# VHH binders against Putative pumilio homolog 16 (APUM16): the designs that were tried, part 6

Target 1, 332 residues: Putative pumilio homolog 16 (APUM16), of Arabidopsis thaliana (Mouse-ear cress) (q9fie9)
Amino acid sequence: MANNNSFSMSTMFNTIQEILNEEPLTVPSPPSRGGYSLFHIRKAEMDIQRIFNFMTGSEDLKDDISVLDTGTLMWMASLMTSDCDYFMVITTNKNGSKTLQKLMGMSDDMDVFFFEAIMRLFIHVMTDKYASYVTIQGMRVFQQDKRELMYDQILRYACFLAGDQYGCIALNEIITDLDDPYYRDQLLDIVANNALLLSNDAYGNFVVQHVLKLRDSRCTRNIADKLCGYCVELSFKKYGSYIVERLLEAGDVPMATVVLDLLACKTEMLIRLARSEYGNFVVCKALELTNEILTADLFYGLVNRLMPYRHLLHRSPRSKIATILDSMSVPN
Below, E stands for the ipSAE of ESMFold2; O stands for the ipSAE of OpenDDE; V2 stands for 0.75 times the mean of E and O plus 0.25 times the DockQ between their complexes.

## First folded at step 1 (VHH)

Design d01 (framework vhh_6fv0_2)
Fold by ESMFold2-Fast, scan of step 1:
Structure d01 (fold): chain B 332 residues (1-332), chain A 125 residues (1-125)
Amino acid sequence: as target 1 above (332 residues)
Amino acid sequence: QVQLQESGGGLVQPGGSLRLSCAASGFTFSSYAMYWVRQAPEKGLEWVSTISGSGGSTYYKDSVKGRFTVSRDNAKNTLYLQMNSLKPEDAAQYYCAKDWYDSSGYYPEDAFDIRGQGTQVTVSS
C-alpha cells in the first residue's frame, strides 16, 4: 500500500521536524529589536508541538490526563481541532487516537470541538485505521443529538465506506455496536439494497459477509433476493463464493435461492463450477445442506445433474463432491 | 440554494489527460470539504478524491493515486481534478459534491449531494 503524499500533511510534518531540530532559544539580555517577534512565533509553535507530543506520546504520558484542569483541556481541544491537518495528524496516530478517545465524553463543551472536527472530516476519519475509532467512540459517548447526526452521516456514506479498505472495517464495527433499531435497520437495508455491487467489490464483500453473520432474517432474505440470478457467477470468485456459502448456511429460503440458481444454469456451467477452485466448495455445501435439511427435491436435482459427470469430478484434487456422489451409487 | 456545475470532460486516448472543473455557488465554499465522485454505466457512485476546505489536505482512491490531483481556488469558488495517465476503467460520469454536514436531510440512496449534471469522461482503446 503506497500512500501518495498529502501536501498539507507533509507540510505539517516538516514544520514539526524543523521546530524539534531547532536550537534551544536562550534570550540574551537586553532583548534584541527583532527578538520579541521571533520569540513569540517560536513559543506558539512550541505550544502546538507540545500538544502533539502529549497526544501521540506513550501510555505513561496519557496517565496524566486526570491532572489537567478544565481550561487546559478546553484549550487543547480547541487548538487541535482548529486546523484539519492538526486533527488528522493526531487521529491517524495510534497513540493520538487512543488519547483522544479517552478525552471524549469527559465534557459536553469539549465534545463539541471533537464532534465538529469529526463531522467536517468524516470520510477521512472513517477511512483511516486509527482515526475511525475516534468516530466509533463518539457514537458511544456523545450526547444523543450528536450521535443521531453521526448515525445520519454513516447512513449517507455507508456504500462509500463499504468500498474502502479501512472504512469497511469501521462500518462493520458500527454495524455490530448499533443497537438503535431505527438506524440499525436503515443501515442493514442500505447494505442489502446494494448487495450485488458490494459482493463484487474488493472490500464491500467483507461488509456483506459481516451482515450475513448477524443472522438478521429480514436482511439476509433481502440480500438473497438481490443476489438471485448471480449466485453462479459469484461462486467462481474467492469472496463471492464465501458470500454464497453463507447464504446456503442462513436458512431454508436463502439456501433455496442459491440452489435454484445452480439448477437454472446450463449443465456445462454447473460442472465447470463444481471443478473450479472456489465453486467446488459451494456445490459441495449445497449438496451437504440440502441432504441435511431434508430438501429432497433440491438435493436430488443437484445429484441427477452431477452424477453423469462424476468421473470428471474425481480428477479434481480435494473434491468432496465425487465422494458424496459415490455414496449415492455402488462404486465398481 | 446550493448549485454545483461540472465541466471539462471529453474523449481521450489511454494515457491522455483531462482537467475537470466544478463551479460552486449558494454556500460558503471555503468552509466545506469537496469531493469528486464518478459513476460508470450500470455501476454505483464511486468516490475518487477529497480536498479539505483550506485546500491543505487531499485524499485519493487507491486506483487513481499518482495519476489524479485535486485542487481548489476558494477566491473563485472552483474545484478542480487534474487527471493524467487515463485508463479505460476511468471512463465514467464525474460529479463534484460538498460535505453534507448542514443538518438539512437524510438521503441514504445518494451518499453525496449531487446537484449538477456531471461531466462525461470517455477513454477509448
Scores: ipSAE 0.000, ipTM 0.216, lowest interface PAE 14.4, mean pLDDT 78

Design d02 (framework vhh_6fv0_2)
Fold by ESMFold2-Fast, scan of step 1:
Structure d02 (fold): chain B 332 residues (1-332), chain A 126 residues (1-126)
Amino acid sequence: as target 1 above (332 residues)
Amino acid sequence: QVQLQESGGGLVQPGGSLRLSCAASGFTFSDYWMYWVRQAPEKGLEWVSTINTGGGSTYYKDSVKGRFTVSRDNAKNTLYLQMNSLKPEDAAQYYCATDLGYEWFGELSDYGMDVRGQGTQVTVSS
């Protein structure tokens, strides 16, 4: 037993006890029945322990999988997926997840067991640091019919996963890997349609940021459209400001959406934003990018709004804006 | 008690020149950046020029660059705007303005500056 998995092993033992004790209440309770119960408990414990030790063992197991016969592999797949707790103990373990990923794709018959277990436990698997990679592997190696059912589950739970600390990481991996244009476009549309809510979320903001980095023109424009009118409001907030910065970096159209929001707000709000804890980075980046790509109208639009207040910006402890204004190019 | 008083406006033909002055009192003029802003009829305030405390750094709106020159005399507490080659589009009420150390957590006035004078009218017509 690995020391870092002691709690998970305790769960397996408790589950074994529970399963073996689920028999209907009988009127007589003869002492001989206790002997049979103990025999069954010990056999199940040994079988589970063998599988756990094999699955969670050291890196030396790299070649062990290739020497196992089909009967042994099918027995292991069947037993480890026979109970939700058995599967979760293995998949939430770093080595167990890694070993199970190696077993997946070896046989369609064996993959049925893994697919069924993943589908039953989809949310639990997708919101765990190590188990989520088992699902990602299934989406890479399973037959197309199984992969499509898994894609349907991702679409169903996309917003929930985006808001989870590990689910958002797994969702981003899936977004990167998805090559099916139907499912990819649907997933990107779900992210874009929820861009305002996700941009304000502790974990969802990472999904919006990741999607913007893909440079998918349609999705990026949809996100820009959904955030239009909110860029100033978002820029005062920690996670919202990160998204607005990414939107500025995502291309000319999204950059223009952000800059036009800045230019549309009242001067007092723009200066307050430029001096704020998070907004100063947004205004600084807007100036740098509009100057860098020679978008003169937008650059000088910002400069003309900020220059009267350069003294305030210059003495602001965190602002690079005054330095940018000092170094401005001659306008044509 | 801070006061800014503009003067020097008037009627001039296109291509003509005017020199605006702004007399400052009630604060240490030499410690503050100074600004020229203007307002045409039915338009908002528009920034025209900025000058730093020592007068060594100056900035201009694109449409006035090369035609307008801002300067200051710290000994006289006076800000100047030399306007050459005036165009009809330059016709406006001209104001000098300053920011008297607006706080990090404070908000600027509706005009975007702490202090603004009464202004001086510039009219450009044949």
Scores: ipSAE 0.000, ipTM 0.111, lowest interface PAE 20.8, mean pLDDT 77

Design d03 (framework vhh_6fv0_2)
Fold by ESMFold2-Fast, scan of step 1:
Structure d03 (fold): chain B 332 residues (1-332), chain A 123 residues (1-123)
Amino acid sequence: as target 1 above (332 residues)
Amino acid sequence: QVQLQESGGGLVQPGGSLRLSCAASGFTFSSYYMYWVRQAPEKGLEWVSTISSGGGSTYYKDSVKGRFTVSRDNAKNTLYLQMNSLKPEDAAQYYCAKGDYDYVWGSYEFDYRGQGTQVTVSS
C-alpha cells in the first residue's frame, strides 16, 4: 500500500540525513596512513597545502598537468586522497574540482586513489555543487570494475540524490550517460516506482521530467501508472503541470491516463484547473492532442464538460481553451 | 524467499586447496554483486572477495590476492571461491553474501548471508 511506500522513503531519507550530519562512524578499509610518524604527518600537511594552492589556482592547468611525470602525479593523488577533509576541500572548490577531473583517467594506478576517496565520501561528494562532477567524471573514465561499484551506489541512493539540489543534477547526467542495460533499467525503475513522491519534490520533479524526455516507452508507462489518480492534483503545481504535459505528449497510453483523470474529477475541479495559472496549459494540451489523435470520445468528453463554463474561461489568464471552445460553437 | 547455501569446506593441510560453492535462490542472481566473507574464531566478520553481476570484475582482500579466485555461473545461480596455497590464518567460517559495501561507514552491509561452511587448516 501507499502508506508502506511513503514510510519506507521517509525512513531512508532520515537515515541518509543522519549520515550527512555525523562524522563517519568507522574508518574506511584498508587504512591508508599506517606507519606515519608525527614528522611525516607534519610534512604531509605542508605538502597538502602546496597541492591545495596548485589545485585551486584559477587558471586552466591542463597543459601544466600534462608535463608532470608519473611519480609526481602519483604523489599528488596519494596525498590529496590521504584524508577525507583534504579531498573534500579540493573537490568542493570550483577550480579544484575542475583540475581533479583533468587528472582522472590519466592513469589506472592514480584512479585507484580517486575512486577510493569518492567511494568513502560518496553521499558528501554527490550532494555538493562542484564535487558531484568529480564522481560523474569517474563514471566516464574509470575502468569498468570501478564504474560498476559506483553504479551500485547510485542505485542504493538514487531517491535521496533525486531530492537534493545538486544530487538531482548529477543523477540526471548519470542517467543520460548510462549505457549498461542492467544499471540503466534498474535506475529508470527506481525513478518510475517513486514518481509520485519525486513529482511533488522541489528537486525530484526535475529527475522525473528528465526521464520522460528520454522517451523510454516502458519507463514512461510505469510513470503514468504511478501518477494515475494524481494528474489533476499535480496539474495545479508549476512543475507537476510540466510532468503532466509531458505525459500527454508521450503517446496514446500516457495521454489516456491523464485525460481519464481529468474526466473522472468533479466539474467544479475541472473548471478550477482550466482557470488556474498552470492547469490551463494542461487542459489546453489535452484538448489539442485528443482532437489531433482522433480520440473523439475523450475530446468531446472534455468539450462537453467545459462548454457551459466558457464565460468563466474567457476571464482566466491568456488561455487557448476559450478559443478552442469558441471554434466549436461557430458555424463553419 | 532469498536463500544462500554454502558448501565445499573441510580440513586441509597448509599449502592445500579447497573450492567453495554457494547456491543462490529467491532473487535474480545474475543482477547482483556477490561477496565472500569470513569469520575466524574471536575475530570480526572479514571481507574476502567481490564479484560483479556479470563476472567481469573481481576484487580481493590483499592477504588472499593471487591465492583465491572468485567466479560465478549465472546459468546455475552459483558462486564459487577457489582457494589455493591455504595458510593457517585462512581458517574460518566462510559465508556467501548479498549486499553492498558502505564506503561512508567503512563497513559491509549484507542484506543476506548463508549459514556458512567451515574451513580448517592444520599442520
Scores: ipSAE 0.000, ipTM 0.107, lowest interface PAE 18.9, mean pLDDT 78

Design d04 (framework vhh_6fv0_2)
Fold by ESMFold2-Fast, scan of step 1:
Structure d04 (fold): chain B 332 residues (1-332), chain A 124 residues (1-124)
Amino acid sequence: as target 1 above (332 residues)
Amino acid sequence: QVQLQESGGGLVQPGGSLRLSCAASGFTFDDYAMYWVRQAPEKGLEWVSTISWSGGSTYYKDSVKGRFTVSRDNAKNTLYLQMNSLKPEDAAQYYCARGSPYEYLYDSGTFDYRGQGTQVTVSS
């Protein structure tokens, strides 16, 4: 077993040759369409099972693949994209996805097959754990014309993808990788425009959080604007509270948006929030940041509303709020 | 040709239930996210629910969450909306829609295709 690369190449070549050397179908005269169609279906199924076994093998075949001639690569690309089900069987397999990613970018003629299959199956591919990386790879290695059409599809499906358990991960990867300022800004605008809905979603909240981590000032301000009036409601919720905390950390304008929502709500709601499982972290952070930045009016606005209820806040086991308030009421 | 045909609407009492169906043809059904939208008397189109191509992800308008359940059967090219605890304000023409909306939750006009609808009437 010295020289595994040469062995893998020989095995792959033999498998491909076996498929290619199958005799063409002969049909009796007059031909039976039923018998002919069934034979073609059976042959295609056998061929795709063989290519599936090759594509999903445990070996790293990058070096073996790179020495294949254009004709062999074109045949492989054509076969695996000949049917939506066949392509999905390969791309949703962990090793099949990895092997396909290695085939992408090798030839523009070959990439046409992968591109057309991805575009036809866009949502299927983008919402699968392994297949989504095939689309991400295409956006990295395909020619500019194909990448632009793929970015257009990302823009069309961005909110849907944000709400999917795998689509949100793929979308965040794409946002991180995007070097084109036009498509990046359009995608960030879509996230910001949908920030309220996404912030309340089980998966979409991760997209909003990811975008806030990019520290894009325009996008962060747009998100703050869309969440204005809802910061208290969001702060009662696990993921909504994380987003509100990130807005507090994101600069003076987003911080002020959050604090002004806290100051505008009824005192009863503010005290409930300060004592709540998630909202106590928001109120505490608002106090700490307004005090640190010396935004005295906002800090004292919060202190003055919370101070009469200091005794209730002392009964909350997770709240640092009472400690902050105590530091303001103790004589020198 | 792309066709969407809704059924299952009717007259129901408040607190009652209805199950809407949408039969899809002329396209690969399991390649598309599907939508339920409604138009109440004297109101514009309103998004109700979204389901992913696989059925793995579902989204709902806040006012119907916990009462409505969207589902799909890709083998039968059929979309469903189970509506429980129906209220007078749920009375509307319900449409099945296919689309790739830019911002699917804000503008029902971005859908590629929409059916003719099925009417839901809730007696007060």
Scores: ipSAE 0.000, ipTM 0.129, lowest interface PAE 18.7, mean pLDDT 78

Design d05 (framework vhh_6fv0_2; at its last look DockQ between E and O 0.00; V2 from the best seeds 0.00; counts 0 for: pae E 10.7 > 2, placed apart)
Fold by ESMFold2-Fast, scan of step 1:
Structure d05 (fold): chain B 332 residues (1-332), chain A 125 residues (1-125)
Amino acid sequence: as target 1 above (332 residues)
Amino acid sequence: QVQLQESGGGLVQPGGSLRLSCAASGFTFSSYAMYWVRQAPEKGLEWVSTISGSGDSTYYKDSVKGRFTVSRDNAKNTLYLQMNSLKPEDAAQYYCAASEDWLSYFSTPESYDYRGQGTQVTVSS
């Protein structure tokens, strides 16, 4: 039995042609209570339901969308964007989002409707699991003029999006895709300037981790500067320790920032960190990298502070830290 | 706090030219799309032009397209509107504006988060 939301292509063409035959192929005026009969309002409601059923139907019907004429596409775009609630119902639906993504980029005149709707609903679209991909698609297929205005919105809302469950995922994809140095550098600067807040956030930490994986030296150094003084506190936390480990791996300057924080803390705190669930990996990596890169002052600074407590580091479970220290106290 | 200060308005004959400026402070100017809007005597606010944060993308009201050019200098935190071939229907108080939300021909006066005091443009013989 066919799904209640699926159509044949023949049924879709019949539905669209019925709408077009009864309505002019012109851009509708903004919604107004004055000047419209009850008949026209009821007809629009029925046409909206028909378009909804087409947009949210099965994947099998969507490959045929490329055969629709410009007038039909313009009419569909105007109807879908005539009401903010209606547009959101389509874009937050998994199939509706996918179908809308296929319609985008087909005509610049049609894209203006989708662009305007996305921009008015920017935060709502960007913080939804399926609707966020509509914005990402717009940034890939729209003309440069529309894309740049979307980039401006991303810059304004970057910190808010980083703190959202779906917004952080969309933001990371946008960061990866952005090749315009002007917008990319500003977006990276916003992440770096807010690195402490984001590193302690349930979702924002994923944005900081993602940016560090890009290995942008300027941004990484800026993140290290903002996290200076906080590396020990972060290293006690699961995701905070991952960020600190990435800074250690990111080159001489970020590594030095982390190691100097370790050396500046009280001995009791450093030993507690070395024995902690997540912090032991940070201290181990600091020792391994400072030894490997031959930064003797930083390596021996750590060794000299940990060595008197080597016996505590051998206990439950035995850490790699103890093994490194053993190799220094009794050379084989 | 956000400050927007327009200048460059005045009296000009039909067919003449004026260049408006808007000095901005109190926000990261280069990260914001900027807007020119106008209000003619006995009429509501009307969107005129939009420019992206980089300055590379511009939008215009149909009636001013080809006559007006919006530009910006991000190093100086300044927005410009070059107005050529001025018509009597262009006479209005001109405002620069910034908003966190998208602004276009659908925008109401309440949609503009930040707006200057404006500069008067008069077109008469």
Scores: ipSAE 0.042, ipTM 0.582, lowest interface PAE 6.2, mean pLDDT 81
Fold by OpenDDE, look of step 2:
Structure d05 (fold): chain B 332 residues (1-332), chain A 125 residues (1-125)
Amino acid sequence: as target 1 above (332 residues)
Amino acid sequence: QVQLQESGGGLVQPGGSLRLSCAASGFTFSSYAMYWVRQAPEKGLEWVSTISGSGDSTYYKDSVKGRFTVSRDNAKNTLYLQMNSLKPEDAAQYYCAASEDWLSYFSTPESYDYRGQGTQVTVSS
């Protein structure tokens, strides 16, 4: 009973989440502030350490935050954001990030400090495993004017973020959470316009896949257009093949785009693809999805090209393609 | 029984042309990629050209690019090699070979499924 470990997209996302849940080993020490009297420096240092310990301490912080008065919280927020390095040390910490997220949205006055810190360190925060969630939270709880400014930065760096290990995750979350059609559409357009580049990127491909899952018809069509002529090449690649499969499933127009690419390529390339590690799934899916009355021309186009080489396809392990072809050769 | 029979070899002057043929029998010719390989005296077997089963894809050794053209007629089960602008370094025993594995376009000449007896090409002034 060969455990067909069908590598589902869900497993990939789960794996990414698992990777995201791994604890960073070394907490960097807070930076020393130069300009205060020795006493003030010591007090400040003590305060800095206390705040750090509070922010990065045990998960039971919910109870401790509730006991703090607004003035104290404001002071803490001010101190945490007064130094970029100090802010980064807290935000890049798993617990620190979580604590910050809880503090965000409690007060508009406090949010100003967090907003300013995020904006100063925008790329650094967005490309960090834990700090990026602080930005995501800001996008949820900040006032509209601040969110708009953050959106502008996200748009500006969208492609860069898409190609980053953690940025791509953050970007996907932001795209999902976006309620404003204007900003959402702009991000989708950026992804679509750069679909070929992103599909060939180790992390960007996840953004393309994510966007396709949203089933935005305009965006999907745009992606299909940009990938037209490149579907065969993409199908030989692990993540590329997933993108192509998603296109096949996305509707008639994207499906036709993919199938036409399969039909337009050289016969040898098609057969190579059908026998390849990832391409075989694409070709199989194409056959399965076109085996309908309205797309019969596409189906038979594929069948006619593949049929003469069915013997080669039978030699491929787990070849569903061969099975489909055999079912067509049975004389009624 | 599988048979590959080369013909068309001979003596030519530098700059001359030859057309080699390979008649195939005993297998489904169109399902196989076909190869030309050659062996010069005191040298090993070297790959020269590949053509896919359908004939849509062709590949050449760099030293013969632009001078040699591989083609096939699947209806006649025949492989061809047009050799133009022949050089002394092209002198060798030329063999046609067949492989069912399309993924092995660049496989070693020794790994092909079938190979003919060869035809001699001599280039001399």
Scores: ipSAE 0.017, ipTM 0.302, lowest interface PAE 7.6, mean pLDDT 84
Fold by ESMFold2, look of step 2:
Structure d05 (fold): chain B 332 residues (1-332), chain A 125 residues (1-125)
Amino acid sequence: as target 1 above (332 residues)
Amino acid sequence: QVQLQESGGGLVQPGGSLRLSCAASGFTFSSYAMYWVRQAPEKGLEWVSTISGSGDSTYYKDSVKGRFTVSRDNAKNTLYLQMNSLKPEDAAQYYCAASEDWLSYFSTPESYDYRGQGTQVTVSS
């Protein structure tokens, strides 16, 4: 009820005009191929410079963007999406990304411009820290037909995105937000079917971990099935050991799958794993999680294999395995 | 042939008032946002005020807000700037300018579609 808005039309316009009367930010020049006058080139550069300044400016200024008239907004949408470089400069800027996200969903006609630019540049957008959130916002606010085309692209490039430092983050956000079971289940199946490859990847392991945290029982079983027979091998490796630990934590069936893999290898290999840089943490967690009444056969299976070699496990620094084994001995 | 012609400048004492006019011809006046811009000696162009094509929205640089009033008469194709409580720092060459109304959010002196010849405002004792 009170005048809480600090961004009246007069204030917003004045602020924009004062910013524009300062020295402009540098913008890419258009190609110099013949046919264009210096006047026409200069005007186009100045128009896009003003849009750059507005889009990348203070977030507080743009909270009332809905008060801009439709013609102004349509002109902005058309010009900023008219060239790949313009779109990428705006969307890879933190404020530019946030401002564009506020424009999206305001008009279906405007959204066509944004959708077509995103689809043209899909990989470049999805592998950028800030621009990827423009795509995520489009999936929240675009019409259903556009969203379905975007999901098709996500499914197509899922493994590539999972292996990228920013693509894996964006993919995880999409997995969290995805409420259409048809596309959600397909995306989860792609992650599960590639779980071995992704579990060994510096960025892909974060996608497998995220999917396991969803506690989707079907997907978790699929991942466990795909990794069955590989848990010992994975546990020797930095990224693989992270995934095996997460699988141990994901529920009784995945935990049993991992522990049965550990028990299926020769005792000499299990001891080598228990003494290894990464595998010792897997074995320790397996002991901790199976030390329950219902999993006593798994727990004592591990203990019985490890106990004769307890002296070798005491030599391992920071290992808790020897401590657990010591608690199973009679004090005297 | 587009023409913008300012008038009403002159000499005034500090605290005095002037009213500038800008007569427009050769284009659809009501479709254009109108601007007042000023240039002091050895300084760049400085935006002062804007009025929308309809006249319903007015905008002012902070240093002139409350002292200057922009208005337009679309029937007479004329833009006005009422300047009250004039200060020595207001002394400048004043220009009217025009851009299509929908571009007004993004227009600068370098990008205005049309600009007049200017009228001198001098503030002294």
Scores: ipSAE 0.005, ipTM 0.459, lowest interface PAE 10.7, mean pLDDT 81
ESMFold2 (binder alone), look of step 2: mean pLDDT 81; pTM 0.816

Design d06 (framework vhh_6fv0_2)
Fold by ESMFold2-Fast, scan of step 1:
Structure d06 (fold): chain B 332 residues (1-332), chain A 125 residues (1-125)
Amino acid sequence: as target 1 above (332 residues)
Amino acid sequence: QVQLQESGGGLVQPGGSLRLSCAASGFTFSNYAMYWVRQAPEKGLEWVSTISPGGSYTYYKDSVKGRFTVSRDNAKNTLYLQMNSLKPEDAAQYYCAKPSEDLWEYFTSGEMDYRGQGTQVTVSS
């Protein structure tokens, strides 16, 4: 009876599709264009184009933000956020994203418009290079009630975001910034519970690596537990080997998890790993660290497995393993 | 793999019309704003038009406003540029683009992510 939060790709896609099909956070809808006079329709279209040019234009124009009256700023905020397409065009533009970030936190009334637009478009915003920083800024400057709702969305979509090319970057920024213990611990638990899936993912591996750099002992132990049995497989892979090396460096329990995987595998697999492009660094680090921290049983367990094959290991051009083994085989 | 394939260029007389097409593949077309940019011989890249992901909002360079119309068919993953009242100054290689960076930064650096091969527009002088 084990419960885990690991997701298949199909399960993740179905979950995301279901969530994206949910009614978005309700925002005040402006009356349809058919509900306005022709004069008001033309004015609104002109204002939309002017806002776009202002938001995406030069930095010199943005110095004037502080002199704009509250009514003008509120009108701009309402127009920018009234249409999902329009908001996305602004937020996915590098200058538009930067300008919007400067407008956020200026007033609670304006922040309502930005918050509601971000919540409606959460996945779309979080998976874009520039738009994701709008959400990150909201988490830094909005009122606590809005920030908590945004944290809930991050928890809901964390696994999907970790697998996205821009979502993983944004998620790592959020993990670094989160100081609320409840939301931080929940987010770290989601990453740890999905560590095997993420460590094998093109982008998710960067999230696992980032979390390990935080040196959170509980989370690191949970990651080690989830990767137990898979450390050898991961060590043959470039980014997987980096994760395994970080576990070796992370203290006694994670180190023991990795070393026990090395000792449990077939001897021919251990020798192949020791001679491989990435795995040789893992085996070398395991030997060095087990020798340094007086884990003699683990050190000599590895030495005894590798020693019969020391001549094959000498043929590996990038391994220090043979040097360590030779120091243990000197006759009296 | 992101792929963009432009077509519909050709030779026209001043005052003539052309409709450019851009067939997109390798990404969720309906989630991204799309751009038309052009480059005349011995000149830098010039932004022409932008269209929002759903097609509700369009933006144009001042010199083409009222003459060019950008549109998209998300069901067919296709972007269009209808060019009317063509002038000799409109002669250029036209590109469909999904830039990762701000277009102004692109124009100064010369970099553009996911730009297609382009389609040539020539106007009799």
Scores: ipSAE 0.000, ipTM 0.216, lowest interface PAE 16.1, mean pLDDT 78

